# VHH binders against A disintegrin and metalloproteinase with thrombospondin motifs 9 (ADAMTS9): the designs that were tried, part 11

Target 1, 201 residues: A disintegrin and metalloproteinase with thrombospondin motifs 9 (ADAMTS9), of Homo sapiens (Human) (q9p2n4r1735to1935)
Amino acid sequence: LPQNCKEVKRLKGASEDGEYFLMIRGKLLKIFCAGMHSDHPKEYVTLVHGDSENFSEVYGHRLHNPTECPYNGSRRDDCQCRKDYTAAGFSSFQKIRIDLTSMQIITTDLQFARTSEGHPVPFATAGDCYSAAKCPQGRFSINLYGTGLSLTESARWISQGNYAVSDIKKSPDGTRVVGKCGGYCGKCTPSSGTGLEVRVL

## First folded at step 25 (VHH)

Design aa4 (from z1 with S105T)
Fold by OpenDDE, last read:
Structure aa4 (fold): chain B 201 residues (1-201), chain A 122 residues (1-122)
Amino acid sequence: as target 1 above (201 residues)
Amino acid sequence: QVQLQESGGGLVQPGGSLRLSCAASGFTFSSYYMYWVRQAPEKGLEWVSNIDSGGSSTYYKDSVKGRFTVSRDNAKNTLYLQMNSLKPEDAAQYYCAKDMDTHYTGEPWDYRGQGTQVTVSS
C-alpha cells in the first residue's frame, strides 16, 4: 500500500486529486492528495467535523480600559469596545496539511481554509488585543475525531506578545483541543515552528 | 520623540470644575486614540476616559460619566478633559496618554506626560 501521495501516483498511476487510503505508521488512513497532477503532491487530512469545530480566531474587539476584565472574562460581542484591531480574523478548516515524514500538521497551510472575517489565521492559533488583565478572547478549536489521528503529548502551545495569556484544554485522547488566547496584544501558537505533532490512533 | 504635557490642574472645592489640557507633539496626533488616566495617592493608574482619533467617539469610566467630558482639537494637537461636579475621590494626578501600537511591549499608558495635580477639598 502506498505511504504517501507520491507513491499513490507511482503505484496506481493516479493523477486526480482526491481521497486515498495510505498506510501510515502501520494503519490505513484516508488522506486527501492534492496536486496529483504535479510531481509534488501534498497530503491533507479531511476533518470530519469541518468548520464548526476546526477554526482559529484573532478576536477584534478591544477594551477601552485595558486594565480590566469585565464579565468575568466572558465574551460579549455587544460590548462598547474598540473595533480597530487590524490583525483580527477568523479562519475555519475543512482539511489540514500533514507532513507524513515528520508526522506534523502544517498549521500555516491554508489551502483548504476559509477565512470568513478579517485576516487569515493559521490552524491552532488564536489571539487578541482585548486586555492586559489576563482576559483572553481569541479562540481556536481542533477536532481530529474520525481522522485516525491525535495530537501527541509533545504538541504544545506558546504564548507570544505583550501580556499574552492562554487557556488551552486538550482531551485525554488528544483528538480535541480548545484554546483561548490573547493579550495586549498577544497570541498563542504551536510551540514548534514546524507544526503540531500527531500520532496514529 | 513622543511628548505630552498636561496642564490645568489645581485645587477646587467639591462641586467645582477644572479643565485639563494636554499638548501633544512628536507623533501624528490625529491618528491615535488618546487617553486620560489618573493616579490617586497609594493607588495605581486608572483609566478615566479616552477618545477616538477623530474625536467623534468618547468613552468614560462609570464614576465620571455625566461629569467629565473628553475632547480634542487635532489642529492644535491638544487633548482636553472638562471636569465638572468634582468630588473628593476625583483627586489625583491626571495624565494624558497616547494609545500604544499593537506591537508595543509594555504598559498601556507608558507614553504619558508628567501629569497635572487635581485636588478636591473643602
Scores: ipSAE 0.893, ipTM 0.970, lowest interface PAE 0.5, mean pLDDT 96
Fold by ESMFold2, fold request of step 26:
Structure aa4 (fold): chain B 201 residues (1-201), chain A 122 residues (1-122)
Amino acid sequence: as target 1 above (201 residues)
Amino acid sequence: QVQLQESGGGLVQPGGSLRLSCAASGFTFSSYYMYWVRQAPEKGLEWVSNIDSGGSSTYYKDSVKGRFTVSRDNAKNTLYLQMNSLKPEDAAQYYCAKDMDTHYTGEPWDYRGQGTQVTVSS
């Protein structure tokens, strides 16, 4: 069985983008091959739970009073907020790119993402400029269930920025991660040292 | 250099009125939200009011809404706070503060003047 999309072209004579089974680290994995008409096809994982459970957000509201954490940290449409954080954005993902050599998600590849507001936001990323009182509102969600992949134990996030704060919850099996991240202004991203590493289940 | 100078404070009876002014220089005043914040003795800074760069939208702490009015004159680089129906709880040092850039790494309202004292006799 092929071990990457280039081998799918070579060994199976395939010329169309689509789902193929690859042998990865001795196990079968379903991979979407994109750019199969070119010399540099790219490997993607189709997210079974899709856009609704796989998204990244930089939240656009900023408190008029940044020294508070109102509503016990809950998000409210009726907050006393400015709606003017220019870095704000919301991206949701149907597929994510994977580097099969390193087994890392390439979070900055947005080819199969949809940005419904503002700036594109990389996978596994959240932030805001909401509050200096450690009151994160930006959210990301990862759901790898059904893909054949899980995040490894080494996957870590870093927080960057003024008053940066994160609250990240990982499932024991590594298929679900949700995060709330923000600051004044702050964001969380996967650590460059560990990357967003996955393993084949 | 950002310069903010508050004036118009004083001693007033409960129910009285004061009008605060803030002269601004060293930045493009008309490009920024401007804030009024206050500090009672041995308390932290408390948000009172703010106004958008054009002066079209104003916002108030709930306890001052209906009594205080923020305004600005962008031609004169001046921010105002009209304070009516003053209560003893309003007594504080009042500061005019410039909105902070989103890459800023300091504290909320670091860019403020020296303040003007409002005292309400109780």
Scores: ipSAE 0.450, ipTM 0.812, lowest interface PAE 3.0, mean pLDDT 91
Fold by ESMFold2, fold request of step 26:
Structure aa4 (fold): chain B 201 residues (1-201), chain A 122 residues (1-122)
Amino acid sequence: as target 1 above (201 residues)
Amino acid sequence: QVQLQESGGGLVQPGGSLRLSCAASGFTFSSYYMYWVRQAPEKGLEWVSNIDSGGSSTYYKDSVKGRFTVSRDNAKNTLYLQMNSLKPEDAAQYYCAKDMDTHYTGEPWDYRGQGTQVTVSS
């Protein structure tokens, strides 16, 4: 059985983009192969729960009074806010790219993402410029359930920026992660030292 | 370098009025939101009001809404605060502050003047 999309092309004579079964770490995994008409196809995982549960956000509202954390940290549409954070964006993901050699998600590949507002935001990334009172509003969500993959224990996030804070929750089985991240201004991203590593279930 | 100079403070009775001014120089005044903040003795800085760069949108903390009016004259590089129906709780040193760029790594309100004292006698 093929172990990457290039082998699907070579061993099966396949020439169309689509879902193929690959043998990865001794287990069968469904992988979307893109660029199959070229010499360098890329491997993607189709997210069963899709864009409603897989998204990244840099929140665009900034408090007029950045020294507070109003509403007990809850987001409100009617906040006393400026709506002028130019780095803001929202990206949702139908598929994510995976490097099958390292078993890491390539968070910056947005080929199967849709940016519905503002700037593209990499997978597993969130931030804002909302408050200096450690009141994060930017959100990301990861749901790998049904893909055959989970995040390993080595995956961790770092927060960067002035007054940067994060509140990140991981499920015990490694298939779901949600995060709230922000600052004045701040963001969270997967640590380059640990990456965003997955394993086959 | 940023220079901000507040004036117009003084002693008033409850219910009285004052008009504060802030002369600005050393930056393009018309490009920035401007703020009024205040500080009572042994307390931190408290947001009072702010105004967008063009002067079209104004914002107030709830306790001063309807009593205070912020305005600006971009031709004169001057920010104003009209304070009506003053209460003892409004007594403080009032500062004019420049908005910070989003890559700034310091504290809110770091760029402010020396302030002007507002005292409300019981």
Scores: ipSAE 0.573, ipTM 0.856, lowest interface PAE 1.9, mean pLDDT 92
Fold by OpenDDE, look of step 25:
Formats: sequence, structure tokens, C-alpha cells
Structure aa4 (fold): chain B 201 residues (1-201), chain A 122 residues (1-122)
Amino acid sequence: as target 1 above (201 residues)
Amino acid sequence: QVQLQESGGGLVQPGGSLRLSCAASGFTFSSYYMYWVRQAPEKGLEWVSNIDSGGSSTYYKDSVKGRFTVSRDNAKNTLYLQMNSLKPEDAAQYYCAKDMDTHYTGEPWDYRGQGTQVTVSS
């Protein structure tokens, strides 16, 4: 059985993009092969829950008083806020790129991402410039349920920016991760040291 | 370098009025939100008011709404704060502060002047 999309081409004579079953770490997984007409096809994982539960956001609203955290940090989109944060954006994901050699998600690949607002935001990334307080408003959501993959225990996030805050919750099985990140115009991203590593369930 | 110089503070009785001014230089004044902040004795810096770059939109701390008016003259690189119906709790060192760029992750109002003292006493 093929272990990557290039092997699918070699073994099956396939040349069209689509879903294929690959043997990954001893288990058969469905992988979307893109660029099958080329010599360097890429592997993607189709997210079952799609855009609603797989998104990354840099929140765009900014408080006029940067020292406050109103409503106990709960988001209010109807606020009388500044809307001039140029780094703001919202991206949702139907598929995510995976490096099958390292078993890491390539968060910066946005080929199957939709940016509905502002600038594209990488997978598993969030931030804001809401306030200069521990009041993060940026969100990201990961749902790998049904893909056959889960994040490993080694998957970590780092905060970027002075005094940035991150609140990240991962399900016991590693298939679900939600994060709130931001503060002081900061963000959170997966650690470059470990990457966003996944395992086969 | 960014320079801000506040003036206009002084001693007034409760119910009195003061008009603060802030002379700005060293940056494109008309491109930035400007802030008034204040610091009372043994308290931290608190937001009082801010105004957008063009001067069309103004925002205020609840306790000063209806009494304070922020304005700006971009041709003169000057920010103003008209303070009416002053109360004892308004006594503080008042600072004008430049808005931070969106890429700056420092403390708010790092770019502010030396301040001007407002005292309210009968």
C-alpha cells in the first residue's frame, strides 16, 4: 500500500487529485492528494467538521481604554471599539497540510483555507490587539475527529509578543483543541521546536 | 523623537473649569489617535479620553462624560482637553499620549509627556 501521494502515483498510476487510502504508521488513512499531475504531490487531511470547528482568528476589535477587560473577558462584537487593527483576520479550514515524514501539520499552508475577513491566519494560530491586559479575544479551533489523527502530547503553543496570554484546552484524546490568545497585540502559534505533531489513532 | 508637552493645569475650585493643551512633535500627529490619561496620587495611570486621527470621533471615561471635551487641531499639532464642572476626584497629573502602532507590544501610553497638574480644592 502507498505511504504517500507520490507512491500512489507510482503504484496506482493515479494522476488526479482526490482522496486516497494510504498506509500511515501501520494504519490505513484517507488522505487527499493534491498536485497529482506534478512530480511533487502534497498530502492533505480533510477535516470532517470543516469550517465551523477548524478556524484561526486574529481578533480585530480594540478597546478605546486598553487597560480594561470588560464583561470578565467575554467577547462582545457589538462594542464601541476601534476597528483599525490591520493584522486582523479570520481563516477557516476544510483541509490541512500534513507532512507524513515528520507527522506534523503544516500550519502555514492555506491552499484549502478560506479567509472570510481580513488577512489570512495560519492554522492553530490566534491573536488580538484588544487590550493591554490579560484579556485574550483571538480564537483558534482544531477538530481532527473523524480523520484518524490526533495531536500528540508534545504539541505545544508559544506566545508571541510581550505579555501575550494564551488559554489552550485540548481534549483527552487529542482530537479537539481550542485556544484563546492575545493581549498586548500578541498571538499564539504552534511551537517551531516541536511543530504541530499528530499521531495515528 | 516623539515629544509631547502638556500645559494648562492649575488649581481650581470644585465646579471650575480648565483647558489643557498638548503640543506634539516628532511624529505625524494627524495620523494617530491621541489620548488623555491621568494619574492621581497613589493610583495608576487611567484612561480619560481619546480622539481619532481626524478629530471626528471622541470617547470618554464614564465619569467624565458630559464634563470633558477632547479636541485636536492637526494644523497646529495640538491636542486639547476642556474640563468643566471639575470635581475633587478629577485631581491628578494629566498626560497626553500618542497611540501606539499596531505592531508595538509595549505598555500603553509609553509615549506621553511630562504631564500637567490639576488640583481641585475649595
Scores: ipSAE 0.808, ipTM 0.937, lowest interface PAE 0.6, mean pLDDT 95
Fold by ESMFold2, last read:
Structure aa4 (fold): chain B 201 residues (1-201), chain A 122 residues (1-122)
Amino acid sequence: as target 1 above (201 residues)
Amino acid sequence: QVQLQESGGGLVQPGGSLRLSCAASGFTFSSYYMYWVRQAPEKGLEWVSNIDSGGSSTYYKDSVKGRFTVSRDNAKNTLYLQMNSLKPEDAAQYYCAKDMDTHYTGEPWDYRGQGTQVTVSS
């Protein structure tokens, strides 16, 4: 069985983008092959839970009083806030790109992302400019359940920026990660040194 | 260089009034939110009020709402704070502060003047 989208093209004579079964680390995975009409097709994983559970956000509200964390850290659209953070954005994902050689998610490939507000935001990334009081509002969500993949324990996030803070929770099986990230101003991204590594279930 | 100069502080009885002024220079005053913050002895800086760049939207700490009024005159590059019904808890050094650019790495309200002292004594 083919082990990447280029092999699907070579071994099966396929030239159409679509879902194909590949043999990855000894197991069968469903992979979306894009760019099959070219010599450099790309591998994507279709997210079973889609846009509602796979998204990245840089939150656009900023507290008038940045020294507080109101509502016990809960988000309120009626907060005492300025709506003026120009770096804000929200992207959601139907598919994510995977590098099958390294088994890492390529978070900056937005081919199958929808940006519904502001700037595009890479997968697994969140931030804001809300508060200097450890009150992150920017959110990301990862749900790999049903894809045949889970994140390995090597996946780590780094916080960047002034008063940057992150609150990241991983499920024990590595299929779910949620994060709240922000600062004055701050963000979290997967570490470039460890990447966002997955394993086949 | 950003320059902010507060004035108008003094000694007042409980229930009295004071009007603070802040003269601004070294930046485009009309492009920025402006803040009043205060510092009581052995306390950190406390947000009191702020006002948007055009002067149409004003915001207040709950304990001063209804007693204090922030305003600005963009033609004179001046920020004001009218303080009515003053209480002993309002006694502090009051500072005028410039809004921070979002790429700035530092403390809230780093760009402030030397302050003006408000003392409330019965």
Scores: ipSAE 0.549, ipTM 0.838, lowest interface PAE 1.9, mean pLDDT 92

Design aa4 (from z1 with S105T)
Fold by OpenDDE, fold request of step 26:
Structure aa4 (fold): chain B 201 residues (1-201), chain A 122 residues (1-122)
Amino acid sequence: as target 1 above (201 residues)
Amino acid sequence: QVQLQESGGGLVQPGGSLRLSCAASGFTFSSYYMYWVRQAPEKGLEWVSNIDSGGSSTYYKDSVKGRFTVSRDNAKNTLYLQMNSLKPEDAAQYYCAKDMDTHYTGEPWDYRGQGTQVTVSS
């Protein structure tokens, strides 16, 4: 069985983009091969739970008083805030790119991302400029359930920016991650500049 | 360089009024939100009010709503704070501050003047 999309081309003579079964670390996984007409096809993982639970957001509201965290940190549209953070955006993901050599999700690949608001936001990334009082409002959500993959313990996030803070929760099995990130202005990104490490379940 | 100069502070009795002014230079005044903040003795900086770049929208700390009015004259590069019905708890050093760039690393009101003292005493 092929181990990557290039091998799919070699072994099957395939030239069409689509779902293929690949042998990844001893397990048969369904991988979407994109760019099969080219010499450099890319591997993507289709997210079973799609856009609803796989998204990244840079929150656009900023408190008039940036030294407080009102409403016990809860987001609300009627906040005493300005709504002009130009870096704001919301991206959802149907597929994510995976580097099968390094076994990392390439979070910056947005080929199968949908940006519904503002600027595109990388996978597993969130941020805001809401407050300097540890009050993160940006969100990201990862759900790998059903893909055959999970995040490893090495998959971590760093906070970047001014007064940057993050609250990230990972499920015990590594298939689910939810994060709140922000600052004045701040964000959270994967700790490795290359992506998020995954393992085969 | 950004320069802000507050004036108009003084000593007033409870219930009295003051009008603060802030002269701005060194930046395009009309392009920025402007802030009033204050610092009472042994306390940190406290947000009081801010106003959008055009002066059409104003925002206030709850404790000063109905008593304070922020305004600006962009032609004169000047910010104002009309303070009515002053209370002892309003006593503080008052500063005007420029809205900071979203890429700025530091405190929200780092670009502020030397301040003007407001004292409220019977």
Scores: ipSAE 0.892, ipTM 0.970, lowest interface PAE 0.5, mean pLDDT 96
Fold by OpenDDE, fold request of step 26:
Structure aa4 (fold): chain B 201 residues (1-201), chain A 122 residues (1-122)
Amino acid sequence: as target 1 above (201 residues)
Amino acid sequence: QVQLQESGGGLVQPGGSLRLSCAASGFTFSSYYMYWVRQAPEKGLEWVSNIDSGGSSTYYKDSVKGRFTVSRDNAKNTLYLQMNSLKPEDAAQYYCAKDMDTHYTGEPWDYRGQGTQVTVSS
């Protein structure tokens, strides 16, 4: 059984992009092979829950008073805030790229992402420039349920920027992660040291 | 280099008025939000008001709404704060501050002047 999309080409004579069953770490997983007409096809995982639960957001509102955290930190569009954070954006994901050698998600691959607002935001990333008072508003959501994959315990996030803070919650089985990140201005991204490593369930 | 110079502070009785000015140089004044902040004795800096680049939108701390008015003259690179119906709790050192770059690391109002003292006493 093929272990990557290149092997699918070799063993099955396939040349079309699409879903294929690959043997990954001893289990059959459905992997989307892209670029099958090339010598370097890439592997993607189709997210069962799609856009609604797989998204990354850089929040665009900034408090006029950056030293407060109003509404007990809850987001509201009618805030006393300016709406001109140029780095703002919202991206949702139907598929995510996976490096099957390292078993890491390539968060910067946006081939199968939809940016509905502002600038594209990498997978598992969030940020804002909302406040300097530990009041993160940027959000990201990961749902790997149904893919056969989960995030490992080694998956870590780093906070970057001025007054950067993050609140990240991971489900016990590692299939769900929800994060709030921000600062003045700040973001959270997967650690470059550990990456966004996944395991086969 | 960014330079901001506040003026117009003084001693007034409760209910009195003052008009603060801030002369700006060293940056494109008309391209930035500007802020008024204040610091009372033994307290930290607090936001008072800010105004957008063009001066069309103004925002105020709740406690000063209806009493303070921020404005700007971009041709003169000057920011103003009209303070009416002053209260003892308004007494503070008042600073004008430049909006900071989104990549700046530091405090929100690090680019501010030396301030002007406002005292309210009967």
Scores: ipSAE 0.893, ipTM 0.970, lowest interface PAE 0.5, mean pLDDT 96

